# Ledger of designs, part 233: VH-VL binders against q9vpl3

Target 1, 224 residues: q9vpl3
Amino acid sequence: RGKINIQRPKAPHYERARVVAVTQPKYPELPKAKSCFKTRAERTQQQQENPYNEIIAREVRNWLDHSRLVAFFHLSSITADDIFRVRVQLHKQNLHLKSYGSKIIEQAVKNTRYEAIVPLFHSNHCIVFSPDPEKTAALLRIVRRVPQMVLLGGIVEETMLSRNQLVAYAQMPGLHAVQAQLVQTLSQAPGHLIQQLQAHQNSFVQVLDVHAKNQMNEETPKST

## First folded at step 8 (VH-VL)

Design ca85 (framework fv_imvotamab_arm2)
Fold by ESMFold2-Fast, scan of step 8:
Structure ca85 (fold): chain C 224 residues (1-224), chain A 120 residues (1-120), chain B 112 residues (1-112)
Amino acid sequence: as target 1 above (224 residues)
Amino acid sequence: EVQLVQSGAEVKKPGESLKISCKGSGYSFTSYWIGWVRQMPGKGLEWMGIIYPGDSYTRYSPSFQGQVTISADKSITTAYLQWSSLKASDTAMYYCARLDYGDYFGFDYWGQGTLVTVSS
Amino acid sequence: DIVMTQTPLSSPVTLGQPASISCRSSQSLVHSYGNTYLSWLQQRPGQPPRLLIYKISNRFSGVPDRFSGSGAGTDFTLKISRVEAEDVGVYYCMQATQWPYTFGGGTKVEIK
């Protein structure tokens, strides 16, 4: 922008930010009418009043803090028998499949280095935890046979990795020093990594939407 | 394999203190909750409370708040249920059970039970 | 507290015949993000409880396929398609949707 002022400028924007912060905590305007349907805001408020979110968030934080491998998946419709079989196979490899609500994950990672993962959980999801990062290859082998689970990315040795980076890591099993160097080489700022992970998630959703529309359109002409 | 092993049967008099144990093995003790359940002779199950061993956070059922203390020692993978002063009405089988909200959202593995008899 | 009511109190069944147990909650068990945390437990004589079914209809590890769960909202059912001798015991429904967790009164399944 323009010219320099003759004296060190006072920061009026700080005063404006402070005033905005003071006014924002005030309650919203009086509700005009009672609805038989709960709004998104009312559902969010009711959920925040549920003590389970605070209780379960402790469990999520503990898994994140004590797992050297964390993998994030989109989860499509799957039968009880199929998910059970996957859990059994994963457990044999010390891999723990967990499902938590998005609000619980948000509360768990607030003010932590993992806060950036929240956008990954806007759709149906599950997470696999393990104290053993060498199990990444075993994880990917098991999940390859489960088309309902789509890898979004993960965290290895406290480093956020995209889907492709996690696959690359899995290809270097058993050599800890080399794996540590690879993780460092593959690492990037958490914010940028999450944007890449979210892009993969959005691309998957777009592919599903296009595929569904194409199936419907092709089906009607073929019936002729 | 996941297992919870509880301490042996106890016979006590009213007014005495008691501490029973539940030792976990075959899993990450600090990653799962431990719950305590009471079953009075010939009666159904009552949930007493839970503890998260990773940070010793506890929550009690309202009917048991102030009547018992739940604790855990993560160094020996053991959870405890304790009474400062037993009553005859505390005579029951006490079970510990593992909980995980990310898996089954309930009691998935159970201890064998500890019978507590309180009589004069 | 959510009250869980089970019927019948006792179910004498001929070996190989089906058994059905009903559980009704005083309030909806649907959690805020759509899951229903309704479980079924089995307690055989002299043994600790064992998880059979979680989230209404999902069988736990090692549970035979003759056990199935169904239901929604406030009304739930546990079915045993063909009762075997080892199925004798007391069955409990349990809700984990709301604090505190509560159990049904139990249904005794016995062979006649």
Scores: ipSAE 0.299, ipTM 0.681, lowest interface PAE 4.5, mean pLDDT 79

Design ca86 (framework fv_imvotamab_arm2)
Fold by ESMFold2-Fast, scan of step 8:
Structure ca86 (fold): chain C 224 residues (1-224), chain A 120 residues (1-120), chain B 112 residues (1-112)
Amino acid sequence: as target 1 above (224 residues)
Amino acid sequence: EVQLVQSGAEVKKPGESLKISCKGSGYSFTSYWIGWVRQMPGKGLEWMGIIYPGDSYTRYSPSFQGQVTISADKSITTAYLQWSSLKASDTAMYYCARLDYGDYFGFDYWGQGTLVTVSS
Amino acid sequence: DIVMTQTPLSSPVTLGQPASISCRSSQSLVHSYGNTYLSWLQQRPGQPPRLLIYKISNRFSGVPDRFSGSGAGTDFTLKISRVEAEDVGVYYCMQATQYPYTFGGGTKVEIK
């Protein structure tokens, strides 16, 4: 029959080794000194010796897992006394203001459904967490008096919402079933929403840069 | 608002076991770390370890690893520091303190302290 | 371990005069987050420690503005611009840049 393969078991180890060799990642030639390129062993050792990020990331993941409301803010310069007053007001409403470095947030959300939020944290930021999504209105009322905090968007019941969608949710009348349905209706694909939130953040940064530049130029004394 | 209330003073003999407590109130207990700090009579502060009550993850100072056990019971918002066998050198004031990396990156609120005296 | 060295060991100060406490670390306290995790704590006689300053120079809530922190890298200073009677106590610097967390040996501030 020549046209039909002989029905013999393959040598799995040999065939597997060939497939693995073909599909393995290609690395550039290894430098004599490992100054810039780290081997897998060196990367593992560095992570093991720097457990700080993993420890703090545990805290971030706990907040995300136990919060039904998460709101993201751009944070302009604010005094420690002023931010503490905001924290106290928020705490009375079971709203928890937290600040984490962007690297920690990235490590916390990597390989989770929240990974897409990382681009929001290019500039100074803070996050408000709450187990109670009904506190969204209270949150927005408090932060409207804090011009240094600019709402970028958030997560309600595990659904990502833009600034306008979160504001609409806060103003939502009627039954909780109607609120849940509106959240589903308002939500968009995570990639698209994050792109919009990142664009808003970048536009805000650009406005601040132009304002700062104009302030400097206008304050320059004229030679007469 | 935020309070950490520790158990009362203890007088023990060498070789006895002991478990002291730190009860948190006025905040989300599972969202903050609890650290333990030792202060020997007339001496400075020494960090012993921390626990995250949300998942009971612990990290110990090398000097205290294997010497003490830190635990927490989130149902009663209480953290514990425990010795299986006390030594005279364990005589000290023991403080619990709240730690959060998202707020101040340091120990912000402290318990009143538990004095432990170990002598025969 | 990062060793934290405080000077002086004791600082007798006349009421209303300034006080200055120095803290030196055996290694740089600069962290990869762009911050330096150096705190100052106050312990009044018979009381637990109290947070005064975090991240070198930021006052914790309720801390009077007469307290200020400064420094960078390995050298840090806590200043009290006008010492009040209630400021008597032991002051500790603390680093949270790496484990194990370590404290300075303490500086006793007392009224002369």
Scores: ipSAE 0.477, ipTM 0.763, lowest interface PAE 2.4, mean pLDDT 80

Design ca87 (framework fv_imvotamab_arm2)
Fold by ESMFold2-Fast, scan of step 8:
Structure ca87 (fold): chain C 224 residues (1-224), chain A 120 residues (1-120), chain B 112 residues (1-112)
Amino acid sequence: as target 1 above (224 residues)
Amino acid sequence: EVQLVQSGAEVKKPGESLKISCKGSGYSFTSYWIGWVRQMPGKGLEWMGIIYPGDSYTRYSPSFQGQVTISADKSITTAYLQWSSLKASDTAMYYCARLDYGDYFGFDYWGQGTLVTVSS
Amino acid sequence: DIVMTQTPLSSPVTLGQPASISCRSSQSLVHSYGNTYLSWLQQRPGQPPRLLIYKISNRFSGVPDRFSGSGAGTDFTLKISRVEAEDVGVYYCMQATQFPWTFGGGTKVEIK
C-alpha cells in the first residue's frame, strides 16, 4: 500500500529505499491477462457497443417492457443449489429471477426512462420480473428467507420505487385500484404526496359528512 | 410445465417447400429465444439459428444463412423453420430449443424433434 | 469458428464404474465479462438432448449429483461418478461464448 505525490516522487536515499523494500508487507500478486498493447483507436473501438451484448440487451428490454413488477437485488455469494431453490419458489408465484451483466443492462436501459437503475448494478446483482404486481408481497416473503439477496428498489406499473416504497406497496390490500393509486402517490415529491393524501382524506371525510347531514335524526348529543 | 411441442415427421421430394413448427407453452413465449438445431442421421448437433419472438429478431449460423428462414407468431406461441426448396442433404432430425441469457446462457428445454426425410 | 473436440468417441463402462469425458476448445471460452459459457448435454437413444451442466460446473434442474463438470479456459471435463443404466447415451459439450455457437462431436456412453 502506498501513494504518490502530484509533483513527481523523488527516490528515497539508498539506505531508506533498501529498508522499505525489505520491510514491505507482501500480499497476493494480482493475476493479469497476457499483455497486448493497443492504440487509442483500438481501445475506442472496444468501448463501442458490443453487437453480442446488444443482442442480449433485447431480452432485458422485453422483460422490462412486459413486466408490471421489477425488483432489483444485490446478490452476495450464494451456491447454484441455493439460488435454484429460490428460483423454484419464485416461479410458483409467477416471479422470474434473472441475472445479466452490468454492461448489458446499461445498453438495454440507455436512453430510456429507466436509465437511473444503472448504478444499482455496479456489483453482483439479480432482478426479479413478474407480469403481476400483486405478487410483491409474495416476493418479499420468499426473499426474507434468503439473506444473500438484498432488496435495492424496483419498478411497479412503470414507476421507480425505492426499497421503502416497494415495501409499503407490498403491505397494501390486494385491490388493484388502491395499489395503483398508492404507486402514483409514493412516486411524487413530499409536498405533492401530502397534498394527494390530504385530498383523498378530505374527499372521504366529505362523503361521510354528506351522509351524516342526510341523517335527519342524529341520536347522539354532543357536549362542549 | 415448460414444453416445446414440434410438428410431425415430414417426407418430401427435392425442390419442394416445407415449414415445420415449434409451439411453446408453460412460459412467457416472447421473453425467451428459440433456437433451431439440426442432427443429420448418425451425426452430432449443429446450431442453425435463433429468433427472439418478442420482436422477431433473427440471427443465423453462417452455414445456414440463406438456406432456411426462421420466424415466429407470438399470438399462437409458435416458432417456424422454413425451406423454399429442399435438398436430399436436408434429411435430418430438427430440434427447437429454448434459450435464456439471464438464466443458463444456453438451451434449457428442448422439443421432441421433427424428422424430415427428403428423397427422390 | 470455435472448434470443440471431444474425447473419447465412445466409452463402454461397467455399471457402477466412473466415466470421464473431455472437451477441448480451439480458443478460450472466457466471455468478455469473465464468465465461461460451456454447457454439457445428454441425449438418450431416441430422445432429444437434455441440459446437464451449464457454466462449466453448475448442475441443471433434476440432474443427479453423480454428474459433475470442471475445467477452465480451453479444457473441460464431464464426470459421472458411478454410471447407471439410464446414463446410456451420447454426451455433447457446447460453447455459447462466440457466434456461431458450436457443439463437440459427441461421446457415446454404453454399459458393457
Scores: ipSAE 0.357, ipTM 0.706, lowest interface PAE 3.6, mean pLDDT 79

Design ca88 (framework fv_imvotamab_arm2)
Fold by ESMFold2-Fast, scan of step 8:
Structure ca88 (fold): chain C 224 residues (1-224), chain A 120 residues (1-120), chain B 112 residues (1-112)
Amino acid sequence: as target 1 above (224 residues)
Amino acid sequence: EVQLVQSGAEVKKPGESLKISCKGSGYSFTSYWIGWVRQMPGKGLEWMGIIYPGDSYTRYSPSFQGQVTISADKSITTAYLQWSSLKASDTAMYYCARLDYGDYFGFDYWGQGTLVTVSS
Amino acid sequence: DIVMTQTPLSSPVTLGQPASISCRSSQSLVHSYGNTYLSWLQQRPGQPPRLLIYKISNRFSGVPDRFSGSGAGTDFTLKISRVEAEDVGVYYCMQATQFPFTFGGGTKVEIK
């Protein structure tokens, strides 16, 4: 895969561009969000409205533009030492764990094809980026031992996948063509995928809330 | 693993130009900011500016805006700090340090420093 | 600019005793999304600074557990529970809540 930090706009293959054009009405991005070009006035207005967040948003956009694997997680309470150990294990596999404020993510993805992910970041969250989609299995193996990180879904080869779809992708052998076909098959209904990602986030948050309440009630008796 | 290696000490005369370097290795160079920090002899730390090597976006401290130029060459994973005309008051230790807003929101890894001495 | 005021200027400490360093900011360091971007750095004699603590209280990799950070808003503290010989150096607080980034004046920790 190309280098994550070299600004080389991915020129769409002529055939792919036609396929994207045909499927655009079903894709979760708006015509304005698809625009790679913004006027100087539009850039200036955005900067003036939220200047510090827009500066930080450069990181988010760079990661999204140069990663073929992006995984979204709900993050419950975890110690700094524990999350650092996870970061080290992930880094050995070229997997990069990042955490950004919800407003920064919203500012980074507004008017882009990724705008639909914003609802995933209503509570505590983190994102794992990689230029190598073959590392999805390694990611899930590492995170399986971190109960505080709950997979919500992701993006593989620029296609939004629910948690179950991403797990299915991870279980495929290292056959790139077969994995690409699976991604296309799983992603036929973009609106449904967004709904699944939101539903999983809400379900996990609810389960974690119930679990936390039960754990607190058991360990720390309620005051009268 | 992560390393920032800076160029060697410099001895210059007032009015001369200078460009010092900071080479990053062991990480995705263009995914992190590089900041420059000045430490005058016997004094504390002063932030000069930062650059995002991925798109060469720069932000300067008001005290250093127009006094120095920060740049980066991502093909050789190197950031630069440059003066068009040095002054005796530029005598200091200069550090480069790595930063991003997704990890620690602080300068996590530092170069060894470049001592710049400007005298007649 | 946010002014970072650090006290004391120097802290001579007997080996094995605790040390405490205070940092006060002229403005709140809280961002609108709740995070506080306050870091502590250590600079040993003749060495570059190294990150000790980020986001008020989180220890960076390789930093011994005798170092702890606390605080909120404008008042922050770095504490060393039992000072060791290798802890000699200058300690700085730093804010990255807004540009320009600013540092405290530094506190020199010495073994007496």
Scores: ipSAE 0.525, ipTM 0.775, lowest interface PAE 2.3, mean pLDDT 80

Design ca89 (framework fv_imvotamab_arm2)
Fold by ESMFold2-Fast, scan of step 8:
Structure ca89 (fold): chain C 224 residues (1-224), chain A 120 residues (1-120), chain B 112 residues (1-112)
Amino acid sequence: as target 1 above (224 residues)
Amino acid sequence: EVQLVQSGAEVKKPGESLKISCKGSGYSFTSYWIGWVRQMPGKGLEWMGIIYPGDSYTRYSPSFQGQVTISADKSITTAYLQWSSLKASDTAMYYCARLDYGDYFGFDYWGQGTLVTVSS
Amino acid sequence: DIVMTQTPLSSPVTLGQPASISCRSSQSLVHSYGNTYLSWLQQRPGQPPRLLIYKISNRFSGVPDRFSGSGAGTDFTLKISRVEAEDVGVYYCMQATQFPLTFGGGTKVEIK
């Protein structure tokens, strides 16, 4: 019914574009610019390489985006019964203890404001989430009795806090005092916090290396 | 306490549409996956698909892709499993179950099941 | 798809005696970086399934200590040290290491 004028070289292209626009697919348009070729290739490769991790990463992104309190912990060996008891105590305070693989966390936070946290998860770890930052004091009280969980830092009201800053936050009186102190910490670069935590981890590794060397040097082979 | 409560038994004829429900309570509904599992009479468990209610992302088993639709309404903490056209081979018990990858990495709480019978 | 094979198909047991159920996967269940996502479910007659064991060997809340899980890679075992009357039912292993999620065929535990 609509006649395509094939005698005009430009008309067929224009009319085709018009028809495509009118019959736009239900699916939302992904970026279509030619300059986005690399981005699309990267996304396809990333999904193909780690499709399973991307699915699970949805949970991590949801928890990070909808929690006003996020606390990061190093987790040493702990029994299932012990961690279950901790989860129950935390849940009563609207605190949610989660454990995700390092690559899943990396996948979840790539190209987001949370990308700076990736180095924290190259060792055994767990994360506590809560929509209620007033529960920071309750969190620290509960975790104080769990030596297998070592606080590394956190995010409160979208602000990255060191271990010491998070402890100070828990001890602050009232919302207004807390907000005032957070304003003072807003200049703290996420990279600086990560560097401090990495330096601490490197120091611990170096202590272990020195101990190993000392043990080897203290040994003197004795023949019979 | 965590609970998943499913809708009641259904008796349908081939070709009819059906939508069954699974209502979650006692937990953050949008923070956990809901999975659907079929158990045909006298047979074992078969995974159909999952939904993440927080963003309505769905993943289906290849055997059920295109046969059913999984959805969720987070305002009433309810997940759904629906058929546009039922077949006699859809006769089965259908379970919903909660799943996450940060806690137990398995289906930790299950609904009571919805028996669907499709016969002429 | 990962195929989960359970043996035996049925396990008639005298009350108070042990029961053992094996589960074998067609592929390793070790996900990237050492995680193994194997669970055991119990389905009592007329009831929905319930989680017994997660991540090979961890007992879910309320699960009696007579239940234990073990295994690695592709070979997993669920043991009941002393079978009680309430333990009758069908037991399923499940993998969540890759999609689609798959279940074993089930093992029926019944009293002789």
Scores: ipSAE 0.312, ipTM 0.690, lowest interface PAE 3.9, mean pLDDT 79

Design ca9 (framework fv_imvotamab_arm2)
Fold by ESMFold2-Fast, scan of step 8:
Structure ca9 (fold): chain C 224 residues (1-224), chain A 120 residues (1-120), chain B 112 residues (1-112)
Amino acid sequence: as target 1 above (224 residues)
Amino acid sequence: EVQLVQSGAEVKKPGESLKISCKGSGYSFTQYWIGWVRQMPGKGLEWMGIIYPGDSYTRYSPSFQGQVTISADKSITTAYLQWSSLKASDTAMYYCARLDYGDYFGFDYWGQGTLVTVSS
Amino acid sequence: DIVMTQTPLSSPVTLGQPASISCRSSQSLVHSYGNTYLSWLQQRPGQPPRLLIYKISNRFSGVPDRFSGSGAGTDFTLKISRVEAEDVGVYYCMQATQFPYTFGGGTKVEIK
């Protein structure tokens, strides 16, 4: 779009634009998610017409405030049956898998101590909540069998932990004082030993992934 | 096991007040919404409203706004539906159901229902 | 309010045969964020409603795979591939895309 000149539209472009506008499907409102820029007035109007953003944000804030363990995951394409089986296994351990839109999460955490998590939700995601941080080990055991869920990090006792720090936390016994010291230590300066242990775990996962892929490829040989 | 247990059947006269209950167990009561649904004899389902027990926020269907009051007491994990003055047209089965927006975006577990009969 | 219309009103089916229930909304159920909040509920005689399917096509806990949901926009279908005796009851579609939440009028599935 070069220059705005509403008084002298170019005749060929004007006629073509007119024809295209007439032949395009006409919707009074767009039913699909729109990624195009919206004016400030249009955004305000949409918020006033749709109360869900604040209603759901209330729910998200409550989960964050009443959970001593919050784990963030990237979620790849997964069947409804598979994610449901994961949800059931997690629930048995008092772990609650929830999915919320990134805009709702942003609204929920804006001007709160949790605002730093917003960048984690720029892609497909899900969150696991629990009132019991000692369940971190159970969480990691369950999601290890779900390659579509990739741990990004979490919050333990209001302290943001990276993936490696959360894995290290999961390996500690359920002694409150010892776990609190670990959280403080990990948030300040994670040691080389933790990184070494994480590397061993990743290598094991990679071996299992290769084996699984070879099993799948046995029926469909490697070819284009 | 998630359960919603509702109070027993009620027989009332027009003009009387009534408060029926829905007790949740087997889950974190303050983390989930409770909705109320009416089913008149031989008819379908009508949504009445919802409450978030964590902060007692309520949202009503326009048809029921001002006709009933929805409340909750988180200390006893119980939600309530209340009428200040019953009418014969309030005769129906009333269900409570659990709802949240982070999983199914719908009512997942339902109470057994409370039959309310209003007649002279 | 979004009006939910179900057809047929009643569906007599022979055991082991398929059944199909349609639900039409007066407005698109696609939320502005692209999600469609259409659920199906089953109510057996004398029992409370039970969640069967959520978000058009996802089966809830304990729901047999003979139940399937499909559809988009304003037209939705619930299918039972092989009707069993325990499937007798009234089926309701429900929308949660906007307030107030609304239900279809119900479809009675019965054995003939």
Scores: ipSAE 0.684, ipTM 0.851, lowest interface PAE 1.4, mean pLDDT 80
Fold by OpenDDE, second read of step 9:
Structure ca9 (fold): chain C 224 residues (1-224), chain A 120 residues (1-120), chain B 112 residues (1-112)
Amino acid sequence: as target 1 above (224 residues)
Amino acid sequence: EVQLVQSGAEVKKPGESLKISCKGSGYSFTQYWIGWVRQMPGKGLEWMGIIYPGDSYTRYSPSFQGQVTISADKSITTAYLQWSSLKASDTAMYYCARLDYGDYFGFDYWGQGTLVTVSS
Amino acid sequence: DIVMTQTPLSSPVTLGQPASISCRSSQSLVHSYGNTYLSWLQQRPGQPPRLLIYKISNRFSGVPDRFSGSGAGTDFTLKISRVEAEDVGVYYCMQATQFPYTFGGGTKVEIK
């Protein structure tokens, strides 16, 4: 009795195969389940038509307009609990942590001076808003303790700053101190310039005097 | 230089429609709100409403809701205030002003005003 | 609506003397973002209003240093250290913390 190869069943006899072929229920092709994955186009269209998104976009714009400090962060594997803790710490410093969808941000900043921030929002991100640009140092201090928050850049006093520029800004003395330093530096600049100009003139006069003296010495006939 | 230039004085009768204009120049018109302020003869300033020309989002004072329509045409950097049916009580000076939500949170630049007189 | 109450209604002042105008709000003008959006406007006779002070104490561009603003919460003050002839007009406080925005009733500054 030949071992029934369960892995490769012998093709049934021709007559049996015909009967099986005729008796096989023709099941209607299951309607291709519309893949739960809305096409990118469908998702984009649905998001644009949601009146709620417009409201949120306006909110984002309001935050941007009312803020003198805006910082953009990438979030890397951060838990909701961690975000909450950071939010509380930031809030104590009048720093407001918000998270919005990239599309909402895009909609919010479209045709505005903030349009340049759109490329920063390709992944999980959060935004910190503050009405006080002097809180930049406090912000950075808090965020340094949260490795899951990566600073991407920001806006301070309507100026877009890179990450490095924000760090530098936070280390700077207050705006007034910097302005005072600048004024001092600028006030000293004319003095230095005058000194340099005078130095060159004085040097030139010295060279001319030396030349004149040398010529006078050559014209003195050796009275033999 | 930021400027708001309003349309000229209007003399109308009760029941007539009116649309006055405010043209902005010297700045990005779509980035700032425009507000309308009423000043009745010898009276104070009354906030009527504001419009964001970028998307034409409008907010009205409750006192003026349904009484006037604020609109904007960003293509010509112009904001409008209109009445469907004027009343004698609408006699006033109307100012448009730029509202900055960023730095000042106030009306930083003003038009010269449009005097509207409604008399029988 | 937030009601803004200004006092006095009229302030006759001698040239070179100080003037003080008070503005009181029916509610706190501290915004959720932490700022207080109180502004002062000047309207000279026959002219449109002009922004003087924003966010309680900040002078707008071109505003002389004789103008100063102070206050917190619900009580605000505009001071003119030395009144000049060009300072004649009506002064308004305005709140922009809550919609609808509202103006004070105005204070007329006149030269005695």
Scores: ipSAE 0.023, ipTM 0.573, lowest interface PAE 4.3, mean pLDDT 84

